VHH binders against Type-1 glutamine synthetase 1 (glnA1). Designs and how they scored, part 5

Target 1, 342 residues: Type-1 glutamine synthetase 1 (glnA1), of Dictyostelium discoideum (Social amoeba) (q86b00r158to499)
Amino acid sequence: PRNSLQRAIDRLKNKFGISLKGSFEEEFYLIKKGDNNNSSVASLLNSIEKLDHGTFANYHSLDCYGDILEKITNALEEQGLPIEQLLSESGSGQFEITIDYTDIMEACDRHIIVRQTINSIASYNGYIATFIPKPFDGLVGSGCHAHLSLWDTNDSNLTPDANGECGLSLVNQFFIGGLLKHSKSLTALFNTTPNSYKRLKPFYWSGCNVSWGLDNKESFIRIPSSPFSATDGCSNFEIKTIDHTSNPYLAMAGIIHAGFDGIENSIAPPPPTSLFDQSVLNNQLIPSNFEDAIQSLKENHYLCENIGNDISNAFIHVKLAENKILKELSDDDQILKLLELF

## First folded at step 1 (VHH)

Design d01 (framework vhh_7mjh_2)
Fold by ESMFold2-Fast, scan of step 1:
Structure d01 (fold): chain B 342 residues (1-342), chain A 124 residues (1-124)
Amino acid sequence: as target 1 above (342 residues)
Amino acid sequence: EVQLVESGGGLVQPGGSLRLSCAASGFTVSDNYMSWVRQAPGKGLEWIGRIYSGGSTSYNPSLKSLVTISRDNSKNTLYLQMNSLRAEDTATYYCARDLKGYYGSGSRYYFDYWGQGTTVTVSS
């Protein structure tokens, strides 16, 4: 799939002189290993509950993760990975590491390295790091949101236009029009297990509506606002639905080909929506399960041909077989299987 | 209103020591992660270190033998102790409150409030 992404990058550059840059927000749980001899999902859930509720009266719960987080960030920095943010939720054991944006191929390479580094450092220090999209039904899910921007061959950001809708240039609006047109098919590339769809629910700010808008967390494409960019427009756009079961190279290839279609055919997106606009209650949703997502991809000849028919056919065949096997397992056994993979 | 006011800067001789203070108002320092950051003339920001809400500290590895961060909760004040100062330590020093729920490392550090800075000049 790395070659598929390179072909997509080359196509966009050769036809329009446009390059994609991006970054991933890496969401994950850290679970401290116990000395008891239980290694089940129930033991993992119990460990999270104990970690959240067993904090000392004189310390914030976040301080108990200070040492492991410092080791993770130091290891990433020693590998030359520019960390932009680390976001944490006190007491939940969930964290988000954001790396700085870069050319999209390098962003995908960094995504792989960041995840491997987090797993290795966590494991060495007595923790389990998990990237499973929805490991616990009572807790928030883990994604890897993508922040994306369009650039010209002279390294100028083509994304913003202060006079454009949502602060976006016309070319970026067309790119988004392509993304929305292909959103149901892209979901198959972004969310590749049954577990992925336990995270993707309306009103959980997962981005399930086939829509776009300024700061709209329910939209497939979210445009982040900033007081610092008000006069210049918005610097990037965000896709929140992507999770760690995706192949990042294939996901980004799909994004580029979909956006290319938008630019080439001047596909205007629909009017942007807000969270408070009641008309969005009737918006189209992305597929609610993997089988529907794959069916949308199968019917999307444009994406399959541009990704490569052999690659697309192999992806569809393999992922349908994997999902069939996973669905035959109990929920707990699915999580154990996913821990082996992610 | 959140305010951070640094003090204690000035001219110091090479090899000397200096302690900077940061008086906070509008919030409690012990409820937050607090950082020290510096900017030398003509250069970018350099993160010095952090004190966590629980009182533990972490430092930029390049600086950790030279600096100590502490606080006095009764005075709601943060301190930066600097030893063995060199000409290259000449900079404006800022006290910063880490963005709630966020912290950055590497080339970027995220803060929601900064002081106006205090200037340290290391020269004969």
Scores: ipSAE 0.000, ipTM 0.187, lowest interface PAE 15.5, mean pLDDT 79

Design d02 (framework vhh_7mjh_2)
Fold by ESMFold2-Fast, scan of step 1:
Structure d02 (fold): chain B 342 residues (1-342), chain A 124 residues (1-124)
Amino acid sequence: as target 1 above (342 residues)
Amino acid sequence: EVQLVESGGGLVQPGGSLRLSCAASGFTFSSYAMSWVRQAPGKGLEWIGRIYHSGSTSYNPSLKSLVTISRDNSKNTLYLQMNSLRAEDTATYYCAKGRYSSGWSDKYYGMDVWGQGTTVTVSS
């Protein structure tokens, strides 16, 4: 799949002189291993919740997380991975690591290394790190948001235009038009398990609406504002739906080919939407389950051909088989199975 | 309350050097990326560079040879070392904190708190 991404990168560069840069926000839970009580979902959740009780949580849980987080960040830095931020997220025991942006192929390589490093260091130190999209029904999900920008051959950011819609250049608007046109098919590449779709619901801030807009956390494409947006335009755009069950090379190849279609055919996106324009948000949603997403991909000859028919066919076949097996398990058993994989 | 206070500005002759500092309070300084930004009189904001919580740095290519950003997490202090200053480096210099959400990005995104600024004048 890495070769598919390289072909997508080359296609965009050769036709339009455009390159993509990006980065992922890595969301995950850290769970302290109990002795024999970490073999069920309820037991895992109880381990997290107990760390948040009274005096114990106030003095000891922060010390424990501080130590493991330091080991994780040190291991990432020793591998030459520049960490931009480490944050505690809204989920109990949930964290987010952001790696500095870079050329898109390197960003995907870094994404793989970050996940491997976090899992390895956590496991060695008596923790379970999990990247499962929705491990606990009552808590927030974990994704890997992608921040993306378009650049020319002179290393100039083509993303912003202060005079453009939402502070974006016309070429970036066309790229987004392509992404929205192909959004249902891209969902199959982004979200590859039944568990993924428990996270992808309206009002979960996951970006399920086939729309775009400034600071709109419910839109498929979010345009982050900054203090410079009014004078310089917006420097990047964000896709929030991607989760850790995706192959980042295939997901990004799909993104590039979809954006290419937008630029080549001058596909204007629909008008941007705000979080407060609920009537527009009622119109279109990404697929609510993997089977519908994969059917959209099967019918998308443009994406399948450009990714590579053999690779697309293999992906569809393998992922349908995996989802069939997972669906035969209870929700809790699916999570336990996914802990072996993610 | 989150606060950033820059200091060390003043008058310096062309070719001189100057080090600015930024004292941070009201948040866990060591957990956030920090940036330096400047604004020359009558011009827009220009990003100088960023230092991650890890100590890694990223610079505006136009300024990379002239500046060094560093931090001391034990003192909650950010630094900007400037060398070979020119008249065109006359500006108000701001330090800025990264956002509460962990957005990566290029020069302009991810800053949610700014200091009051300190003025540097390069003149004879």
Scores: ipSAE 0.000, ipTM 0.183, lowest interface PAE 16.4, mean pLDDT 79

Design d03 (framework vhh_7mjh_2)
Fold by ESMFold2-Fast, scan of step 1:
Structure d03 (fold): chain B 342 residues (1-342), chain A 125 residues (1-125)
Amino acid sequence: as target 1 above (342 residues)
Amino acid sequence: EVQLVESGGGLVQPGGSLRLSCAASGFTFSDYSMSWVRQAPGKGLEWIGRIHYSGSTSYNPSLKSLVTISRDNSKNTLYLQMNSLRAEDTATYYCARVPTYYYDSSGHKAAFDIWGQGTTVTVSS
């Protein structure tokens, strides 16, 4: 898959002189291991169920997690990964770490290192770190939001244009048009388990609408505003639906090929939508399950051929087989299996 | 009723320049962003650039140094200035109107809702 991403990067650069930079927002839960959790599966499931219902939850504070979070951030910085942001999220024991952004290949490499570091430091210190998209019914899900920007060969950001819609340049608007055109197929690359689709629900700010807009958390493409967006334009755009079940190299290869199609064919996105402007909404949603997503990908000859037919066919075969196995398990057993994988 | 008519194509020597025009009718030209697109013989469509209704321009980065897009709203006319033409610039050139609403029920959209019939540029010695 890493070679697939390299081919996508080269294609965009060779044809248009454009490169992609990005970063991931790493959302995850920290679950403290008890003696009981270490000794039985039933104890672990009971702890997860108690977190879902809030009956065991102390209101989390950074003070309660300060030591473990400091160890995680120190370990990341010792590896040369500068922390841009660390936030406590809405779920009890849920956090988000964002690394400074860089060239897209390095961003994907960093994503893998960040996950491995978090898992290792958590485990060593008596915690389970989990990146499962929806580990607890009734609590918020964990995503892997991608912030992306377009750059030219002189290392100038091509993303902003103060006179453009949402402060975006026309070339970036075409890139987004390609992303929206291919959004249903991209969903298969972004969200690869049945559990992923428990997180992707309308009205939960997961980005399920096939739309884009300024600070619109329901849109597939969110444009983050800044104090300077009205005068300088917006510096990046965000895809919120990606979760940790994706292969980041394959997901980003898909994104680049979709954006390439947008630029090559001048695919203008619809007018941007706000949370309050329903008159311009098309009410299109991304697929609500993996089978529909993978069927969209199978029918998308453009994406499959550009990613590579062998890679696309292998992905489709493997993920359909994995989803069949997961769906035969009870919900609790699926979570236990996913804890081994993510 | 709504029409775009390109003109100004023809034969040009390598290294030469051409200015293409696109006459718009049947709509309020100044309300719309406009694009230029080309298609070389046997090849797919290639986007050249767009001029926003606000007057700002955006270009295919591969072509930015070779082309300039402008408009005259008083004449309902879009222009494409091309310099340093090469044999590989031989193509049919289209002007196109950017639609104000894009998505069908499948989530797919038309990139442009109105196209001209095209004008052919041939670069040869």
Scores: ipSAE 0.000, ipTM 0.106, lowest interface PAE 20.7, mean pLDDT 79

Design d04 (framework vhh_7mjh_2)
Fold by ESMFold2-Fast, scan of step 1:
Structure d04 (fold): chain B 342 residues (1-342), chain A 125 residues (1-125)
Amino acid sequence: as target 1 above (342 residues)
Amino acid sequence: EVQLVESGGGLVQPGGSLRLSCAASGFTFSNYGMSWVRQAPGKGLEWIGRISHSGSTSYNPSLKSLVTISRDNSKNTLYLQMNSLRAEDTATYYCARSGRTIFGTYKPDYYFDYWGQGTTVTVSS
């Protein structure tokens, strides 16, 4: 799949002189291991709930986890991964690490190294780090949001235009138009387990609406605002739906080919949507389960051909088989099996 | 309760240097990225630069050779060092706590969830 991403990168660069840069926001839970080393979903959840009870999130959670977070960030930086930010997320015991943006191939390589490092350091220090998309009912899910920007051959950011919709250049708007056109098929590459779809629900800030807009956490493409957007334009755009069950190279190849289609065919996105203007009944949603997402991908001849028919067919076959096996397990047993993998 | 308090502003002659400080309280300072932003009289906000929780910096390219951002997590303090000051650098300088960002971006998409009151720098003889 790394070769598939390289071909996508080359295609975009050779045709339009455009390169993609980006970074991932890595969301994960840290769970302190139990005394008996036995784990069940209930035992894992109780560890998180006990720590948070009667105390406000953010400051208390960060203080309690300070030592392990310091070890994780030190280990990442010692491997040459420039850590941009560490935040406590809205879920108790849930954290987000953002690494510096870079060329898109390196960003995907870094994404894999970050997860491996977090898992290793956490495990050595008596914690379970988990990247499962929805490990606990009632708690926030974990994704790996992609922040992306378009650059020219002179290493200039092509993303912003203060006079454009949401502060974006016309070429970036076309790239987004391609992403929205292919959004249902891309979902199959982004979210590859039954558990992924427990996270992807309207009104969970997961980006399920086939829309885009400024600070719209429900949109498939979110444009992060800044005080400078009116004068300078916006520097990047965000895809929030991606989770750690994706192959980052294959997911990013899909993104590039979808955006390429947008630019080549001058596909204007619909008008941007604010969070408060959305109509639940009339919004298009991404698929609500993996089988529907895969069916959309199967019907997308453009995307499958450009990724490579052999790779696309292998992906579809393998992931349908994996999902069938997972669905034979109870919800709790699915979580425990996914905990071995993520 | 989150507070950011800037200090170190004042009158400085053209070509001079100045260091601004921002004292943070009410949150775990070491876990957040911090930014400096300025506003010249009658103009909009101009982003100066950002420092991550770990000390990685990014700057507005037009200002990169003139400024340095640093932090001291043991003192919960953010710094902005400015050199070779010009009349154009006359502005109110704000310390801000950064939300989600992409490091090294010239035109950043920063969320600033808390701001200081600002400190005024006047470059004049």
Scores: ipSAE 0.000, ipTM 0.225, lowest interface PAE 14.5, mean pLDDT 80

Design d05 (framework vhh_7mjh_2)
Fold by ESMFold2-Fast, scan of step 1:
Structure d05 (fold): chain B 342 residues (1-342), chain A 123 residues (1-123)
Amino acid sequence: as target 1 above (342 residues)
Amino acid sequence: EVQLVESGGGLVQPGGSLRLSCAASGFTFSRYSMSWVRQAPGKGLEWIGRIYTSGSTSYNPSLKSLVTISRDNSKNTLYLQMNSLRAEDTATYYCAKEGSSWYPTDRSYFDYWGQGTTVTVSS
């Protein structure tokens, strides 16, 4: 699968002299194991809910989060992974770690190592770290947001243009046009379990609209505004729908081939949309379930051929089989099964 | 039957702080996520943030350091604390009820809105 990404990288570089850089925002829950000796979804949720009350017992639990987070960040740094930011949500037991930008292949390698490190350190210290997209129906989902930028062979950022739409260069706009054209097929590579689609809902800030725009959390492509209003325009663009069930190498290969199509065929994206703009009500949505997403991918001969027909066929076959097995389980049993995997 | 009533707006000096309240009735308040949204004169709607049923919060990144959302389920009341107010914060502030994340068919992000309360930041 790494070879598919390498081919995509080479194709973009050889044809246009462009490379992709990026980083992932790793969202996850930390759940203290052994609090209730039941190993059920209800018991796991109860542990998180206790932390939301702000009692004396919860203050001790918050101290424990500090300790485990320090161990995680120290382990990541010992492996040579520079941490750009660590964020937490008040009382939710949910955290986000972002590693510094780097070349896209290295970013994918780092993503794998980050997840393995977080799982190992959490487990050793009496916690369950979970990357499941929607482990609890009443709580926020966990994504794996990707921040991406285009660069030339002289290591200059080609993403910004202060005079461009949303502060983006024309080449980046074409790249986004390709992403939006292929968005339904890309969803199959980004979101590979039934649980993924419990997180991906319109009007829940998940990025389900086939659109793009400045700071628009409902758009498939979000352009983050600079806090300092950089003169040169926006430095990157974000895809929020990606979750931890994706194979990062295949996801990024798909992104590169889709963006390549945009550049090669000068595919202009539609006008950007703002949050709460009435035009978002008329936007197309990405697929609402994995079967529809995979059907879109099967019909996308361009993406399948460029990723590699054998790899695409294997992905489709394996993921349909896995989803069939998961759907035979109750929702709670699916979560317990997914905890073994993510 | 569902009602959301905002209060606490008014004139405030730059650099000041203000707390808005939203009194909810006609539904089981504790079972729904709630949001704050504002609209400055001549501008579109701007989402401020939300508070989930769990009590966790998420904010518009542009406003995260300036606002805090909280709720009191025993009083059916939602709060928005604003600090370091600027002229640009002059707007009508709306309390909004979100659909339940437990229902796949509930795609309405905001089921109900209050009538709004006006905040004016000026000298």
Scores: ipSAE 0.000, ipTM 0.119, lowest interface PAE 19.3, mean pLDDT 79

Design d06 (framework vhh_7mjh_2)
Fold by ESMFold2-Fast, scan of step 1:
Structure d06 (fold): chain B 342 residues (1-342), chain A 123 residues (1-123)
Amino acid sequence: as target 1 above (342 residues)
Amino acid sequence: EVQLVESGGGLVQPGGSLRLSCAASGFTFSSYWMSWVRQAPGKGLEWIGRIYYSGSTSYNPSLKSLVTISRDNSKNTLYLQMNSLRAEDTATYYCATLSGYKHGDSTRPLDYWGQGTTVTVSS
């Protein structure tokens, strides 16, 4: 699927002189291994609560995990990865690491290296790092939000226009129009397990509404504002629904082909929505389960052909088979199996 | 340096009312949008509503009739008024805001969350 992303990058560049840059916000839980190897979901949850005593994102969580986070940070920096942010997230024992933005192919390569490094360092030091989208009922899920921007051949950011809607250029608005048109099919590429859909719920800041807007955490496309948005425009746009079960190369290939469709056909997005405006309640939602998402992808000849029919057919076949196997397991056994993979 | 501290939780009887407070420090409170979010035991996060720097509000439609969000910028404090409380309103309540912004792609807007305050509705 790395070659599929390269073809998508080349297509966008050759037709429009546009390239993507971006980065991922890596959300994950750290769980200290106990004497029983934390072999049950209840034991894993208990380990988080004991280590962090049920505290959300605050200075105390960072202090308690100081040694392991320092080792992870040092390992990432030793590999040449510039850490932009390290934060406690809203879940107890949950953290976010963001690497500085770069060309989209390198961003995907970095995503894989970051996860591998976090898993290895955590494991060596007596922790389980987990990237499972929803490992615990009642705790927040883990995603890998993508921040994206459009650039020209002279390395100028084409994303902002202070006079544009939500501080965005017309070309970026068309790109978003394409993303919203293909949002249900893209969901199949972004969220590939039954567990993914336990994280994706309307009204829980998950980005399930097929909409876009400034600082709108319920929208599929969120536009982060800045103090300079009125004069400079907005520098990037965010997709929050992506989780760690996605193949980042295939997810980004899908994004690029969808955005390409938007630009080529001048697809205007609907008017932007504010969080919990009455209009938001009438917006369509992304699929609530993998089977509906994959059916949308199967029916999307445009995305399947541009990704490559062999690649898209293989993805659909393999992921449907994997989901069938996972659904035969209890929720707890599914989590334990996913710990081997993520 | 950013700190959000919720208070005012506790045990309350069904049909009662309660006001939660969130004390903010380490940032220019008056310039930020503020939100309330709750999490019931064994459930996911549920967004309650937000208040803009100007005082304008937007609510989760399922909760609109039960809650009121307000702010006092001179005290750096956010409030959540809850009326006609039910057992289903038992949850940990959090305040949240957007962190400082930097222009360009190298740094992104972030959310800060408080530690939460627990509300138990029981008789």
Scores: ipSAE 0.000, ipTM 0.120, lowest interface PAE 15.1, mean pLDDT 80

Design d07 (framework vhh_7mjh_2)
Fold by ESMFold2-Fast, scan of step 1:
Structure d07 (fold): chain B 342 residues (1-342), chain A 124 residues (1-124)
Amino acid sequence: as target 1 above (342 residues)
Amino acid sequence: EVQLVESGGGLVQPGGSLRLSCAASGFTFSSHAMSWVRQAPGKGLEWIGRISSSGSTSYNPSLKSLVTISRDNSKNTLYLQMNSLRAEDTATYYCARGGYSYGLKTPEYRFDPWGQGTTVTVSS
């Protein structure tokens, strides 16, 4: 699929002189290992709850995450992966690491290295790091949000236009129009397990609406505002639905081909929506399960042909088979199985 | 008492280079990440970059090719090297301890403490 992404990159550059840069927000849980903590979902959840109670009840125990996070961030930075942002949910055991923007191929390579590094350092230090989209029903899900921007051959950011809708240039609006047109098919590439769809629910800030807008966490495409550089328009756009079950090269190839269609055919997106827009009742949603998503992809001849018919066919067959196997497991057993993979 | 004191600002011609320093005291400098932030007249704050306790750097992508952040833990000093300065680089430059918000899911930069700032003016 890495070659598929390279073809997509080349197509966009050769036709329009446009390249993508981006970064991923890596969301994950850290769970302290114990003698019986790895045997069931309930014991894993209880481990997190006990750490939260220990943190609240005894101040001498508050810094267990600080130590492991320092080891993870040092290991990433020693590999030449400069960290732009690290956030934690106080007491929840969930963290987010974002690496600096770079060319989209390198961003995908970095994404793989980041996950490998986090898993290895966590495991070596007595933790389980998990990237499962929805490991616990009572806790928030883990995504792999992508921040993307369009650049010309002179390394100028084509994304912003202070006079444009949501601070975006016309070319970026067309790119988004393509993404929204293909959103149901892209969902199959972004969210490849039954568990992925437990995270993708309206009103949980997962980006399920086929819409876009400034700081709208319910939209498929979010345009983030920033306290830095806000005067120049918006520097990037965000796809929130992607999770760690995606192949990043295939996901990005799909994004590029979808955006290419938008630019090529001057596809205007619909008017942007605000988070407080009550028209949610009239908005289209992305597929609510993998079978519907994969059916949308199967019917999308444009995406399948441009990604490559062999690659698309293999993806569809493999992922349908994997989902069938996963669905034969109880929800808890599926989580334990996914813990081996993600 | 925790203090950060920036120095090295002044008038410089377009295309010139300048090195800013930030002297830290009152805390274990070597254990903390440090950042540079600037504010141009009439504009908002712009994050320049961060350096970890181990010396790994992270930069604002729009500035990455123009600046280098370094530190000397033996001297408790943070540096910002700026090259190919343009009129748009005219700003007050601040050093700050930290750079990432620990504990929030919002994209919020937390700096504590901030320095007093040093002014750079790029003009012919």
Scores: ipSAE 0.000, ipTM 0.208, lowest interface PAE 14.0, mean pLDDT 79

Design d08 (framework vhh_7mjh_2)
Fold by ESMFold2-Fast, scan of step 1:
Structure d08 (fold): chain B 342 residues (1-342), chain A 125 residues (1-125)
Amino acid sequence: as target 1 above (342 residues)
Amino acid sequence: EVQLVESGGGLVQPGGSLRLSCAASGFTFTSYAMSWVRQAPGKGLEWIGRIYPSGSTSYNPSLKSLVTISRDNSKNTLYLQMNSLRAEDTATYYCARDSPRYGGKSTFYYYMDVWGQGTTVTVSS
């Protein structure tokens, strides 16, 4: 799929002189190892609960996990991956690491290295790191949100326009129009297991509404503002639904081809929605299960052809087969199987 | 459930003053730093300032002379006092809960993880 992404990058650059830059927010749980921690979901959850008692939760979890987090960040920096952010998330024992913004191919390469490094350092130090989208029903899910921006061949950010809707340039608005048009098909590339859809629920800040808007956590496309920046050069847009079951190269290829369609056909997005606007409740939702998502992708000849028919057909057949196998397992057994994979 | 509700917005003449309130519920208000942020129509978000659990404050330097942030922990309420309002202060004003974050190499910063619904202030003549 790396070659598929390269073709998408080349297509956008050759036709419009536009390049995509981005970064991923890597959300994951750290679970302290014990003799039977790998044998049941209940024992895994119990391990997390013992380490985080909830009082001043963010301060306390950072104190309890400080040593392992420092080892992880040092290992990432040792590999030339500068850390932009490390956050304690709302889930007990859950964290988020973001690497500096870069060209989209390099961002995908970095995403793979980050996950491998986190898994290796955690394992060596007596922890299980897990990137499963929804490992525990009572706890928040783990995504890998993508922050993206459009750039010209002279390395100028094309994303911002102070006088545009949500502070975005017209070309970026068209790119988003393409993303929203293809959102149901993109969901199949972003969220590839039954477990992914336990995380993708309305009112859980997962971005399930087929909409966009400024700081709207329920929108498929969120436009984050930086209150600490006075310059237009800091604008970007965020896709929150992506999780770690995605192939980042294939996900980004899909994004680029969808956005390309938006630019080429001047697809204006609908008016942006506020989180506080009742219309959020009336918006169309992305698919609620993988089978519906994959059916949308199968019917999307534009995306399948541009990604490559061989690659698209292989993806569809392999992922449908994988999901059938997973659905034969109990919910807990699915989690244990997914721990082997993510 | 965790909730922030702003109030006190409305129409005000240039040069006037206004006090906004933010009622917090569903979390231990006294343990969190709190921020005010505004968004003018068609513009991006602009951070106004924060107040720490200790009561100390930090402001956007461009707005420091215009605003004062305070809190009443007994009422779980955050306040924003604004003076000498200009037309360009027309915006939706949000309160937000600030959480400390690890920034690598033992550095920490604050990130707003819970936001209110906003209250609109219109400054016009």
Scores: ipSAE 0.000, ipTM 0.109, lowest interface PAE 20.0, mean pLDDT 79

